# VH-VL binders against Protein RTF1 homolog (VIP5): the designs that were tried, part 22

Target 1, 136 residues: Protein RTF1 homolog (VIP5), of Arabidopsis thaliana (Mouse-ear cress) (q9c950r261to396)
Amino acid sequence: VPTFEDVKEVTIRRSKLAKWLMEPFFEELIVGCFVRVGIGRSKSGPIYRLCWVKNVDATDPDKTYKLENKTTHKYLNVVWGNETSAARWQMAMISDGHPLEEEYRQWIREVERTNGRMPTKQDISEKKEAIQRTNS
Below, E stands for the ipSAE of ESMFold2; O stands for the ipSAE of ESMFold2 at other seeds; V2 stands for 0.75 times the mean of E and O plus 0.25 times the DockQ between their complexes.

## First folded at step 11 (VH-VL; framework fv_levilimab)

Design y6 (from x5 with heavy chain Y107F, light chain Y36W; at its last look DockQ between E and O 0.94; V2 from the best seeds 0.77)
Fold by ESMFold2 at other seeds, look of step 11:
Structure y6 (fold): chain C 136 residues (1-136), chain A 122 residues (1-122), chain B 111 residues (1-111)
Amino acid sequence: as target 1 above (136 residues)
Amino acid sequence: QVQLVQSGGGLVQPGGSLRLSCAASGFTVSSNYMSWVRQAPGKGLEWVSVIYSEGDTYYGDSVKGRFTISRDNAKNTVYLQLNSLRAEDTAMYYCAREDTGDYRYYFGFDVWGQGTLVTVSS
Amino acid sequence: DIQLTQSPSSVSVSVGERVTIDCKSSQSVLYDSYNWLNWYQQKPGQAPQLLIYWASTRESGVPDRFSGSGSGTDFTLTISSLQAEDAAVYYCQQYYSTPLTFGQGTKLEIK
């Protein structure tokens, strides 16, 4: 089971998504990473969930939006728990902050509750290495 | 064609009840955030309630404990149950969508119903 | 709760002129590098329409003459060359936290 630190190291912030948006390696790098997705608001402010990126969808070029001064039609398909939660999100809704430990615990509980799948520690190690090579 | 069609308004006495309906077409209410916003005659907008796609609900302070938002996914319809109505609840009631469907975000109310008048008068 | 105060409460302006409408928030709505503030236009007899989100981003189909600015607690909607169809009431709205709240509105009339 990946630890909070394991997941944190492969959680991609909005500014990084924007930085890599136009790179040929973008989809290959981002798939399998985590993102914090804004899912509404409470009395204490915006609510985020730690979601696992399954693929990048760019199939509808008419669905454009702004991401950090760039225009794109790329969306992230993510899951929280299992595949029944699959949803397509604008990258503008991804947080630029780091994950919270409570968000990680909520993710673990939801995977367990739904009999979902999660990345192995090996999967995370490979993503971490890919991210480090890209940052070089 | 994305549309919200409202019904269920009318005249009631203080202490009475009504249920407002908001039927959606062109999108799925259960995949979006749905809110009610009201406007007293000649006054500004007041947010009333929201139901999130996962089912969590929140209410404005002036209606907590008296109003209940709900939905029927089979009918693709959102409801607002108005109980213990007061004169200050007299308003045009709008249902509104924050688009969190296929291309999810929640920046603001991009689709509004036509409004339903509720009048509370003794 | 976050209170939003708009000024002026009403304004009468000629076609072609510039209009500014201010919105002040009782608490900062700057979070995660975004300002969680919207602007809406409500024409007579109609439901409101979203104009601006995240303080400065125009909704699809909104003319370039509408612009939003500001950060934190102080925000401005500007209409740079007023047209007759812009006669409406304008509302700011925060969507940082529940309860969601609107400003009291600014009535814009054409003179």
Scores: ipSAE 0.725, ipTM 0.882, lowest interface PAE 0.9, mean pLDDT 91
Fold by ESMFold2, look of step 11:
Parts: structure tokens; sequence; C-alpha cells
Structure y6 (fold): chain C 136 residues (1-136), chain A 122 residues (1-122), chain B 111 residues (1-111)
């Protein structure tokens, strides 16, 4: 089971998504990473959920939106728990902050509740290395 | 194409109750964030309540404890139950959508119903 | 709760002029590098329509003459070349936290 630190090291912030958006390696890099997805708000402000990136969807070129100073039609398909939670999100909804331990615990609980899939420690190790090679 | 059609409303005595309905077509209410916003005659907008796609609900201070938002996913309809009504609840009530199912975001209310008038008067 | 105060409460201006509407928030709505503030236009007898989100991003189909600016607690809607169809009431709205709140509105009339 990946630890919170394992997941944190492969969680991608919005500013990094925007930085890498136009790179040829973008999809290969980002699939298998984690992102914090804004899912609404409460009395204490925005609520985020730690989600696992399944793939990058760019199949509808008419679905354009602004991500920071760029225009894109790339979306992240992410899961929380298992595939029944699969949803397509604008990257503008991804947090630029670090994951919280409570968000990690909620993710673990949902994977367990739904008998979902999670990355292995080897999967995470490979993503850590890929991210490190990209940060030159 | 995408529509919110409201029903319910009308004249009611102080202390009375009403249930407002908001039927959606062209999208699924359970995949979206749905809100009620009201506007007293000649006055500004006041947010009333929201139900999130995951089911969490939140309310404005002036209606908390008296109003209840709910939905029926099979009927693709959002409801607002108005209880213990007061004269200051007299308003046009709008339902509105914020989030979309396949391309999720919540940047503002992009689809509005036509409005339903509620009048609370002796 | 976050209170939004707009100024002016009303303004009467001629076509082609520049109009500025201010919105002040009782608390900062800057979070996660976003300003969680919207602007809406409401014409008489109609439901409101979204103009600006994230304080400065125009909604699809909104003319270039509408622009939003500001950060934290102080925000401005600017109409750079007023058209006759812009006569409406304008509202700012925060969506940082519940309860979601609107400013009291600014009525814009064409002379």
Amino acid sequence: as target 1 above (136 residues)
Amino acid sequence: QVQLVQSGGGLVQPGGSLRLSCAASGFTVSSNYMSWVRQAPGKGLEWVSVIYSEGDTYYGDSVKGRFTISRDNAKNTVYLQLNSLRAEDTAMYYCAREDTGDYRYYFGFDVWGQGTLVTVSS
Amino acid sequence: DIQLTQSPSSVSVSVGERVTIDCKSSQSVLYDSYNWLNWYQQKPGQAPQLLIYWASTRESGVPDRFSGSGSGTDFTLTISSLQAEDAAVYYCQQYYSTPLTFGQGTKLEIK
C-alpha cells in the first residue's frame, strides 16, 4: 500500500500541469500520477479530493478552456476509489497546493470501500523517476 | 436543449409550507451542482441552497433550518421544501446549475430556470 | 459569512462611455491562486447571466468590452464602450465558501 509520502511525491500541481501541457511527453508523464481535484466548497472554503489520473482526454477539440495563460482542450480522467467514480475534469479545477494527509486517508478508505485499484510502490517509484527526469 | 423548468409556488399564509420543483432536461442533475437563488420584488439576488453532485447540502443563513433542498434522480428533478414561511420569504425563486457531468467545473451558474413566484401574505 | 458591497448603487451613462463598478469583500476570496468571484448581468424580467468568473475570465460569448479585475477583497467590473443592450443590474458573487453571497447590485441605465 503506498504511503502518504509516496503519493505526495507523485501528486502534480496545477502550475506543473500548465508548464508541461504543450510538451510531447505530457500524457505519458501525467497518467498514473495523482492530482487534487476541487469538488466544491463548504463553510471553511474549497474542498479537494485526491484522485488518481487514468488518462488524458483530448478527443473533443471544441471543448476548449483556459488553464492559467493557455488555452487547451485536454482533460484529466481521474478516479477516486474505483472506476464507477471515473470523471473528466478541467485542469483548471486541479489545486496548486500539496495534498493533505486527511485527503490521502479519504482516498484509501474509498479504494477499500469500493474494492478499487491503487498503484503499487513500484508504479510510484517509476513515476517519481519520470518526474525527476523532467525537472531539469 | 439544456433546460430547467420550474413548478410549484403561489400564495401562502405566514407559517405555511410549499414545495418548489425544478425539472432538468439535456443534462443529469445528479452529475451537477444545483442551487436555488431568490430575489425579493425590487431587490437583489440571494443564494438560498445548494446540493452537490455527491449529495452534500448547504444553506443560506436566513433559511437554514426552515428550507430543505433535495433531488429525485429518477425524475431528474431538484426540490426546495419551504417551511415556516415568513413575509420576507416572498420572492422569485430560481433554480440554477453550476457543474456539468462529463466536463466538470464550478465557475458560476450557467443555466437558470424561468423562476417561480412565492408570495407569503396574510 | 462573506459580505459583498458594490458601488455605485446606480449609474446613468451614455452609449460609448466607460463604466466601472466596484465590489468589496469583507474577507479575502483569494485562495489557491484564484480569486473566487463572479460577475452577473440581469436584464429586466430575466434570470441573471454569468459574465465573468475567477474575477477576470470572460464567460463564452461575453463581449470584449466587459472586463474584470482586482484581487483579494477589491474587485472591479469595467465596460469599456457601453452599448444600449448593457442596461441591466450587475451583481458580484463570491463562491469561495458557503453561504454563497451576492453583492446588493448596481443598476446601470442608458441616458
Scores: ipSAE 0.705, ipTM 0.869, lowest interface PAE 0.8, mean pLDDT 90
ESMFold2 (binder alone), look of step 11: mean pLDDT 91; pTM 0.933

## First folded at step 12 (VH-VL; framework fv_levilimab)

Design ko (from y3 with heavy chain Y103S R104S Y106S, light chain Y31S Y96S; at its last look DockQ between E and O 0.85; V2 from the best seeds 0.00; counts 0 for: pae O 2.3 > 2)
Fold by ESMFold2 at other seeds, look of step 12:
Structure ko (fold): chain C 136 residues (1-136), chain A 122 residues (1-122), chain B 111 residues (1-111)
Amino acid sequence: as target 1 above (136 residues)
Amino acid sequence: QVQLVQSGGGLVQPGGSLRLSCAASGFTVSSNYMSWVRQAPGKGLEWVSVIYSEGDTYYGDSVKGRFTISRDNAKNTVYLQLNSLRAEDTAMYYCAREDVGDSSYSYGFDVWGQGTLVTVSS
Amino acid sequence: DIQLTQSPSSVSVSVGERVTIDCKSSQSVLSDSYNWLNWYQQKPGQAPQLLIYWASTRESGVPDRFSGSGSGTDFTLTISSLQAEDAAVYYCQQYSSTPLTFGQGTKLEIK
């Protein structure tokens, strides 16, 4: 199973999503990466869920929103456990922070509980290399 | 088209109970964050409770343990169960949407119900 | 809990003038590169309406004369060229942590 460090290396922050948003490689790169999704607030502040990006949804041009001073209609479809958790999110809801180890442990537990899919260490390694190439 | 329609208020005795309803149209309650906000007569706004799209719930300190937020996805309706009511719970109760699942681009309470008055008096 | 304090408590201003309303939070509401502070307008007998979110982003359909500014703990709502229909109570609201909290309100009256 991928380690916390493996997942952290391929977790994409909101600022990077905004930077890459208009690049032709955006969808190919981001699919298979992770994002931290803001799912609400608690007494201790924002609550995040570490989610695996399944695809980019840009099919409704009327659903536009502001992302880092840009306007876009691109959404991320993500999963947390298995496909029954699939959900569509604005990229504005993605955190610009790094994942916490507890968020990783929660993700592992949910995938195991639901017998869901997860990337292999090899899948992660390939994404890390792809990210490095785009950072040029 | 996007609308919240509330019902279920009224006059109750201290210690009594009520259930408030908030029916949504034009969007899906389970894809959004839904809150209750109250306003005592002549006073400001007080956040009461939220139910997040994943189903997690949180409460203001003054109502924790006495109020329960819930939803019925088939009816596209949010509820607030008010138990062990006190005089200080007298207020106009609003339900409100935080849009996280539709194309409305607000990170605040962008849709409000019309309000439902709850009066707790002996 | 995060306390929000608005000033002034009330203000009476003529049509066409500029109005500023301040909101100060007891803790920073800057998180994840956003300022989680909203502004609402509540006219008599109506539910509140969202004006500004993320401290400075205007809600769709809100006139350009409304603007928000500030960061961290100090925020300002500005109404340039006041109109008669702007008479209302204005609330700031933090959106960073539960319990979500509102300022006490600022009543704006037209002279």
Scores: ipSAE 0.471, ipTM 0.831, lowest interface PAE 2.3, mean pLDDT 89
Fold by ESMFold2, look of step 12:
Structure ko (fold): chain C 136 residues (1-136), chain A 122 residues (1-122), chain B 111 residues (1-111)
Amino acid sequence: as target 1 above (136 residues)
Amino acid sequence: QVQLVQSGGGLVQPGGSLRLSCAASGFTVSSNYMSWVRQAPGKGLEWVSVIYSEGDTYYGDSVKGRFTISRDNAKNTVYLQLNSLRAEDTAMYYCAREDVGDSSYSYGFDVWGQGTLVTVSS
Amino acid sequence: DIQLTQSPSSVSVSVGERVTIDCKSSQSVLSDSYNWLNWYQQKPGQAPQLLIYWASTRESGVPDRFSGSGSGTDFTLTISSLQAEDAAVYYCQQYSSTPLTFGQGTKLEIK
């Protein structure tokens, strides 16, 4: 079971998604990482979920949107819990902030509740290495 | 074409109840954020309630505890149950969508129903 | 709760002139690098229509004479060359936290 720190280290912020958007390695790097998805507003402000990226969907080139200073038609398919929660999101909905420990705990609870899959600590370690090589 | 068609409404005594309906076509209500916004005669807009795609609901302070937003996914319809109505609840009630699903990509209330008038008077 | 205050309450101008409408928020609506402030136009007898979201991004189909600016707590809607069909009430709206709130409206009339 990966720890909060493990997951935090492989959670990709919106600014990084925008930075790497056009790189040939984008999809292979992002798949298997986490993102914070904005899912609405409460009295205390935005509500986020920590979601696991399954793939990048770019199959509809007419569905374009603004991501920071760029225009794209790439979407992230992510899961929260198990595959029945799979959803497609604009990367503009991804937070540029870091995950909170309560968001991690909610992710753990939802995976357990739905009998979903988790990355292993080794999967996380491999993603950390890939991110570090890209940032060098 | 994406549209919201509202029904319900009418004249009700103070303390009475009413249910407003908002039927969607061209998109799925459960994949989007759906809100009710009201406008008293000659007044501005007041947000009333939202139901998020995940099912969480939130309410404006003036209606909390008296109004209930809900949806019926089989009918692709959102409801607003108005209970314990007061004269100040008299308004045109609009349902509105924020598209966070696949059909359109906007970050505001981009589709509105035609409005349904609720009048509360003795 | 976040209160939005618009100014002026009403304005009467001629076709072709420039109009500005201000919206001031009681708390910052800047969150996650977005300004969660929208502008709506409501023509007589109609439902509101979204003009601008994220303070400055025009909704699809909105003429480029409409522009939004500002950040944090102070925002402005500008109509750079007024057309007769722009007569309406304009509302700002924050989408930062619940309850979602609207400004009180600015009535724009054509002379």
Scores: ipSAE 0.499, ipTM 0.837, lowest interface PAE 2.2, mean pLDDT 90
ESMFold2 (binder alone), look of step 12: mean pLDDT 92; pTM 0.937

Design z1 (from y3 with heavy chain Y33W; at its last look DockQ between E and O 0.76; V2 from the best seeds 0.71)
Fold by ESMFold2, look of step 12:
Structure z1 (fold): chain C 136 residues (1-136), chain A 122 residues (1-122), chain B 111 residues (1-111)
Amino acid sequence: as target 1 above (136 residues)
Amino acid sequence: QVQLVQSGGGLVQPGGSLRLSCAASGFTVSSNWMSWVRQAPGKGLEWVSVIYSEGDTYYGDSVKGRFTISRDNAKNTVYLQLNSLRAEDTAMYYCAREDVGDYRYYYGFDVWGQGTLVTVSS
Amino acid sequence: DIQLTQSPSSVSVSVGERVTIDCKSSQSVLYDSYNWLNWYQQKPGQAPQLLIYWASTRESGVPDRFSGSGSGTDFTLTISSLQAEDAAVYYCQQYYSTPLTFGQGTKLEIK
C-alpha cells in the first residue's frame, strides 16, 4: 500500500499542469499521478480531495477555459475510490497546494470502502522517475 | 440552448405557503448545483438555498426550517417550497446554476432564471 | 460570514467615461493562489449575469472594457469607455466559503 509520502511525491500541482500543458509528453506524464481537486466549499473555505488521474480528455475543442495565462480544452478524468466516482475536471480546479495527511487517509478509506484500485509502489516509483526527468 | 424558466409566484398572506418551480433545459439539474437567490424590493442579492448534485441540501439561516428545496429529475425541475411566510420574505426569487456537470467547475452562477415575484402582504 | 462592502453606492456618468467600483471583504478571499471573488451585472428588470470570476477573469462574451483587479480584501471593477447598455447595478460576490454572500450593489446610471 503506498504511503502518504509516496502519494505526495507523485501529486501534481496546478502550476505544473500549466507549465507542462503544451508539451508532447503531457498526457503520458500526468496519467497515473494524483491531483488535489477542489470539489466544493464549507464555512472554512474550499474543500479538496486527493484523486487519481485516469486520462486526459480533449475531445471537445469548443470546451475552452483559462488556465493561468493559457487557454485550453484539456480536462482531467479522475477517480476517488473506484470507477463509479469518475469525473472530468478543469485543470483550473486543481489545487496548487500539497496534499494533507487527512486527504490521504480519506482516499485510502474510500478505496477500501468501494473495493477500488490503487497504484502499486512500483507504479509510483516509475512516476517519480518520470517526474524527476521532466524537472531536470 | 441552456436556460432556466421559473413559475409559481404570487401574493400570499403572512403564515401562508407557496411553491416556486424552476425548469431547466440544455443541461441536467441532477448533475449540477442548483441554488435559489432572492432580492427584496430595492435591496441586494441574498443566497437562500442549494441542492447539490448528490442530493444534499443547505439553507441560509433566515429561511432554515421554513423553506424546502427539492427537485424532480424526471421533469428536470427544481422547486422551492416556502412555508410560514413573513413580510420580509417578499422578494424576487431567482434560481441559478453552478456548473458542476460533465465539465466540472464551480466558480460562479453562470445561468439564471428570469425571476419569480413573491409578495407577502395582509 | 464574510461581509462585502461596495463603494460608491451610486454613480451617474456619461458614455465614454471610465468608472471604478470598489469591493471590500471582511476577510481575505485569497486562497490557493486564487481570489475567490466574482462580479455580476444586473440590468433593470433582468436577472444578474456573471461578468468576472477569480477577481480578474472575464466570463465568455463579456467585453474587454470590463476588468477586475485586487487581491485579498480589496477589489475593483473597472469599466473603461462606458457604453449606454452598461447602465445596471453591479455586485461583487465571494465564493470562498458558505454562505455565499454579495456586496450591497453599486448602481451605475447614464447621464
Scores: ipSAE 0.735, ipTM 0.882, lowest interface PAE 0.8, mean pLDDT 91
Fold by ESMFold2 at other seeds, look of step 12:
Structure z1 (fold): chain C 136 residues (1-136), chain A 122 residues (1-122), chain B 111 residues (1-111)
Amino acid sequence: as target 1 above (136 residues)
Amino acid sequence: QVQLVQSGGGLVQPGGSLRLSCAASGFTVSSNWMSWVRQAPGKGLEWVSVIYSEGDTYYGDSVKGRFTISRDNAKNTVYLQLNSLRAEDTAMYYCAREDVGDYRYYYGFDVWGQGTLVTVSS
Amino acid sequence: DIQLTQSPSSVSVSVGERVTIDCKSSQSVLYDSYNWLNWYQQKPGQAPQLLIYWASTRESGVPDRFSGSGSGTDFTLTISSLQAEDAAVYYCQQYYSTPLTFGQGTKLEIK
């Protein structure tokens, strides 16, 4: 089971998504990574959920939106728990903050509750290396 | 076409109860953030309650403990149960969606129902 | 709870003029690099209509004469080159936290 630190190191922030948006490696890099998606708000402010990126959806070129200083029609399909939670999100809804340990614990519990899949430690190690090479 | 059609409402005495309905077409309520917003005669807008796509609910302080938001996914309908009504609950009640289509994202209230008047008077 | 105070409460202006409406928040709504502040227009007998979200982004179909600015606690809606159909009540609204709250409204009348 990947640890919170493992997942944190492969969680992609909104600013990084915007930076890499037009790079040829974008989809290959971010598929299999994590993102924090905004799922609502409470008295304490916005609520985020740690989700696993399944793929990038760009199939409707008419659904454009602004992501920071760029315009795009790319969306992330993400999963929380298992495949029945699959949902498509604007990258503008992805947090630019780091994951919280409670968000990781909630993700673990949901994967267990739904008998979902998760990346292996090796999968995460390979993503860490890919992210690192891209930043250098 | 996307729309919200409201029903319920009417005249009720203080202490009474009503249930407001908000039927959606063109989108699924369980995939959206659905709110009730009210407007007393001659007054501004007051947010009342929300139900998020995951089922979590939140309430304004003036209605907490008296009002309950819920939904029926099979009927694609959101409800607001109004209990222990008082004169200050007299308002036009709107249901509203925070935008979620095939592409999930949430911003502000982009779709509103036509409004349902609730009058609390003895 | 976050209180929003708008000014002015009412304004009467001629077609073609520029109007500014201010919204002051009792606490910052800047979070995660966004300002969680919307603007709505409500014409008589109608439900409100979303104009601006994240303080400065126009909703689809909203004319360029509407613009939003500001950050943190101080926000402004600007209507350049006012048109007759812009007569309405305008509300700011924070969506950072529950309860979601609106400003008290600014009534814009055409002279």
Scores: ipSAE 0.662, ipTM 0.853, lowest interface PAE 1.0, mean pLDDT 90
ESMFold2 (binder alone), look of step 12: mean pLDDT 92; pTM 0.937

Design z2 (from y3 with heavy chain S53D; at its last look DockQ between E and O 0.92; V2 from the best seeds 0.77)
Fold by ESMFold2, look of step 12:
Structure z2 (fold): chain C 136 residues (1-136), chain A 122 residues (1-122), chain B 111 residues (1-111)
Amino acid sequence: as target 1 above (136 residues)
Amino acid sequence: QVQLVQSGGGLVQPGGSLRLSCAASGFTVSSNYMSWVRQAPGKGLEWVSVIYDEGDTYYGDSVKGRFTISRDNAKNTVYLQLNSLRAEDTAMYYCAREDVGDYRYYYGFDVWGQGTLVTVSS
Amino acid sequence: DIQLTQSPSSVSVSVGERVTIDCKSSQSVLYDSYNWLNWYQQKPGQAPQLLIYWASTRESGVPDRFSGSGSGTDFTLTISSLQAEDAAVYYCQQYYSTPLTFGQGTKLEIK
């Protein structure tokens, strides 16, 4: 079971998504990482959910939107618990902040509740190395 | 081809109740964030309530405890139950969609119903 | 609750002129590098229509004569070359937190 620190190290922020958006390695790198998805708001402000990236969807080139100063039609299909929660989100709705421990605990609880899948520590280690290689 | 069609308004006495309906076509209400927004005659807009795709609900302070938002997914319809009505609840009530279905984002109300007038008077 | 105050309450401007409408928030709506503030246009007898989101991004189909600016607590809607069809009431709206709230509106009339 990956720890909060393990997941935090492979959580990709909005600014990084925008930076890497047009790179040939983008889809391979981002799949299997985590993102914080804005899912609404409360009295305390925006609510985020820590989600696992299943794949990048670019199948409808007419679904363009602005991400930072770039235009894209790429969307993230993400999962929170199991595959029945799969949803396609604009990357503009991804947080530029780091995950909170409560968001991680909610993710763990939802995976357990739904008998969902999670990455192994080895999967995380491989993604961490891929991210480090890309940042260097 | 996206549409919200409202019904259920009318004249009611103070302390009375009404249920407003908002039927959606061209999208699924359970996959979206659905809100009610009202506008008293000659006044501005006031957000009333929201139901999120997963069912969480929130209310404006002036209606909390008196109004209930709900939905019937089989009928693809959102409801607003108005209880303990007061004269100041007199308004045009709009239902509105925020979250856009399969290509999700939520940064504004992009689809509005035609409005339903509720008049509360003795 | 976040209170939004618009100014002016009404304005009358000729076609081709520039108009600005201000919106002041009782607390910051800047979060996660976004300003969680919208502008809506409501023409007579119609439901409101989304015009600007995240303070400065135009909704699809909105002419470029509409622009939004500002950050934190102070925001401005600018219409740079006014047209007759722009006669409407304009509302700012915060979507940072519940309850969602609107400014009181600014009525724009064409002379």
Scores: ipSAE 0.771, ipTM 0.894, lowest interface PAE 0.7, mean pLDDT 91
Fold by ESMFold2 at other seeds, look of step 13:
Formats: C-alpha cells, structure tokens, sequence
Structure z2 (fold): chain C 136 residues (1-136), chain A 122 residues (1-122), chain B 111 residues (1-111)
C-alpha cells in the first residue's frame, strides 16, 4: 500500500501539467500519477480530491480551454476509488498545491469502500524516477 | 438543447410555505451543481442555495434553517422548499446551473431558468 | 462571509466611450493561483449571463471589448468601446466559498 509520502512524490501540480503539456512524452509521464482535482467549495473555500490519472483524453479537438498561457483540448480521465468514479476533467481544475494528508486518507478510505485498485510501491517508484529525469 | 423551466411561484402570506420547481432538459441535474439565486424587485442578486452533484447542500445566511434545496433525479428536477416566509423573501427566484457535466469544470452559472416570482404579502 | 462592493452604483455614458466598473472584496479571493471572481451582465427583464470568470477570462461568445483585471481584493471590469446593447446591470460575484455572494450591481445606461 503506498504511503502518503509515496503518493505525494508522484502528485503533479497544475503548473507542471502546463509546463509539460506540449511535450511528446506528456501522456506517458502523466498516466499513473496523481492530481488534486477541484470538486467544488465550502465555507472554508475550494475542496480538492486526490485522484489517480488513468489516461489523457484528446479525442475532441473542438473542446479547447485555456491552461495558464496555453490553449489545449487535453483532458485527464481520473479515478477516485474505483472505475465507477471515472471522470474527465480540465487540467485547469487541477490544483497547483501539494496534497494534504487528509486527502490521502480520504482516497484510501474510498478505495477500500469500493474495492478499488491502487498502484503498487514499485509503480510509484518508477513514476518518481520518470518525473525526476524529466525535471533535469 | 439545454434549458431550465421553473414553476411553483405565487402569492403567499407571511409565515406561509411554498415549493419552487426547476425542471431540466438537455442535461442531468445530478451530474451538475444546481443553485437558486433570487432578486428582490429593484434590487441586486442574492445567492440562496446550492446542491452539488454528490448531494451536499449549502445555504445563504438569510434563508438557512427556513429553506431546503432538494432534487428528484428520476424527474430531473430541482426543488426549493420555502418555509416561514417573510416579506423580505419577496423576489424573483432563478434556478441556475454550474456546468460540471462530461467535461468537468465549474466557472459560474452558465444556464438560468426564466425566473419565478414569489410575493409574500398580507 | 465575503462581501463585494461595486463602484460606481450607476454610470451614464455615450456609445464608443470606455467604461470601468470596480469590485472590492472584503477578503482575498486569490487562492491556488486563481482569482475566484466572476462578472455577470443582466439586461432588463432577463436572467443574468456569465461574462467573465477567474477575474479575466471571457466566457465563449463574449465580445473582445469586455475585459476583466485585478487580483486579491480589487477587481475591474472594462468595456473598451461601449455599444448600445451593453446597457445593463453588471454584477461581480465570488465563487471562492459558500455562501456565494454578489456585488450590489452597477447600472450602465446609454446617454
């Protein structure tokens, strides 16, 4: 079971998504990583969930939106728990902040509740290395 | 074709109750964020309530404890139950969508109903 | 709760002129590198329509003459060359936290 620190190291911020958006390696790098997805707001401000990226959807080139200083039609298909929660999100709705430990606990709880799948520690180790090589 | 059609308004005396309806077509209310926004005659806009796609609800301070937002997913309809009505609740009530849909984002109210007048008067 | 105060309350201007409308928030709405502030246009007898989101991004179909600026607590809507159809009431609205709140409105009239 991956720890919070394991997941944190492979959680991608919005600014990094925008940085890598146009690179040929983008989809290969981002699939299998985590993102914090904005899912609404409360009295305390925006609410985020820690979600697992399953693939990148670019199938509708007419669905364009602004991501920082760029325009794209790429979307992230993410899961919270199991595949019944699969949803397609604009990367503009991904947080530029770091994950919170409570968001990790909520993710674990939902995976358990739904009998979902999670990455292995080896999967995460390989993603950590891929991210590090790309940052160099 | 996306639209919101409202009903259920009218004249009611102080202390009374009323139920507003907002029927959606062209999209699913349970996959979106749905709000009520009101506007007293000659006045500005006041957000009243929201129901999120997963069912969480939030209310403005002036209506908290008296109004209840709900939905019926089978009828694709959002409701606002107005209880313990006061003269200051007299307003045009709009239902509005924050589009989350299949291409998830929520930037603001992109679809509005036609408005339903509620008048609270003796 | 976050209160929004607009100025001026009303303005009367001629076609082709530049108009600015200010919105001041009682608390910052800058969070996660976004300003969580919208502008709406409401023409007489109509429901409001979304004009600008995230303080400066135009909604699809909104003419280039509309622009938004500002950050944190101070925001501005600018109409760079006013047209007759722009006569309306304009509202700023924060969507950072519940309760969602609107400014009191600015009435724009054509002279």
Amino acid sequence: as target 1 above (136 residues)
Amino acid sequence: QVQLVQSGGGLVQPGGSLRLSCAASGFTVSSNYMSWVRQAPGKGLEWVSVIYDEGDTYYGDSVKGRFTISRDNAKNTVYLQLNSLRAEDTAMYYCAREDVGDYRYYYGFDVWGQGTLVTVSS
Amino acid sequence: DIQLTQSPSSVSVSVGERVTIDCKSSQSVLYDSYNWLNWYQQKPGQAPQLLIYWASTRESGVPDRFSGSGSGTDFTLTISSLQAEDAAVYYCQQYYSTPLTFGQGTKLEIK
Scores: ipSAE 0.783, ipTM 0.901, lowest interface PAE 0.7, mean pLDDT 92
ESMFold2 (binder alone), look of step 12: mean pLDDT 91; pTM 0.934
ESMFold2 at other seeds, look of step 12: ipSAE 0.773; ipTM 0.899
ESMFold2, look of step 13: ipSAE 0.667; ipTM 0.870
ESMFold2 (binder alone), look of step 13: mean pLDDT 91; pTM 0.935

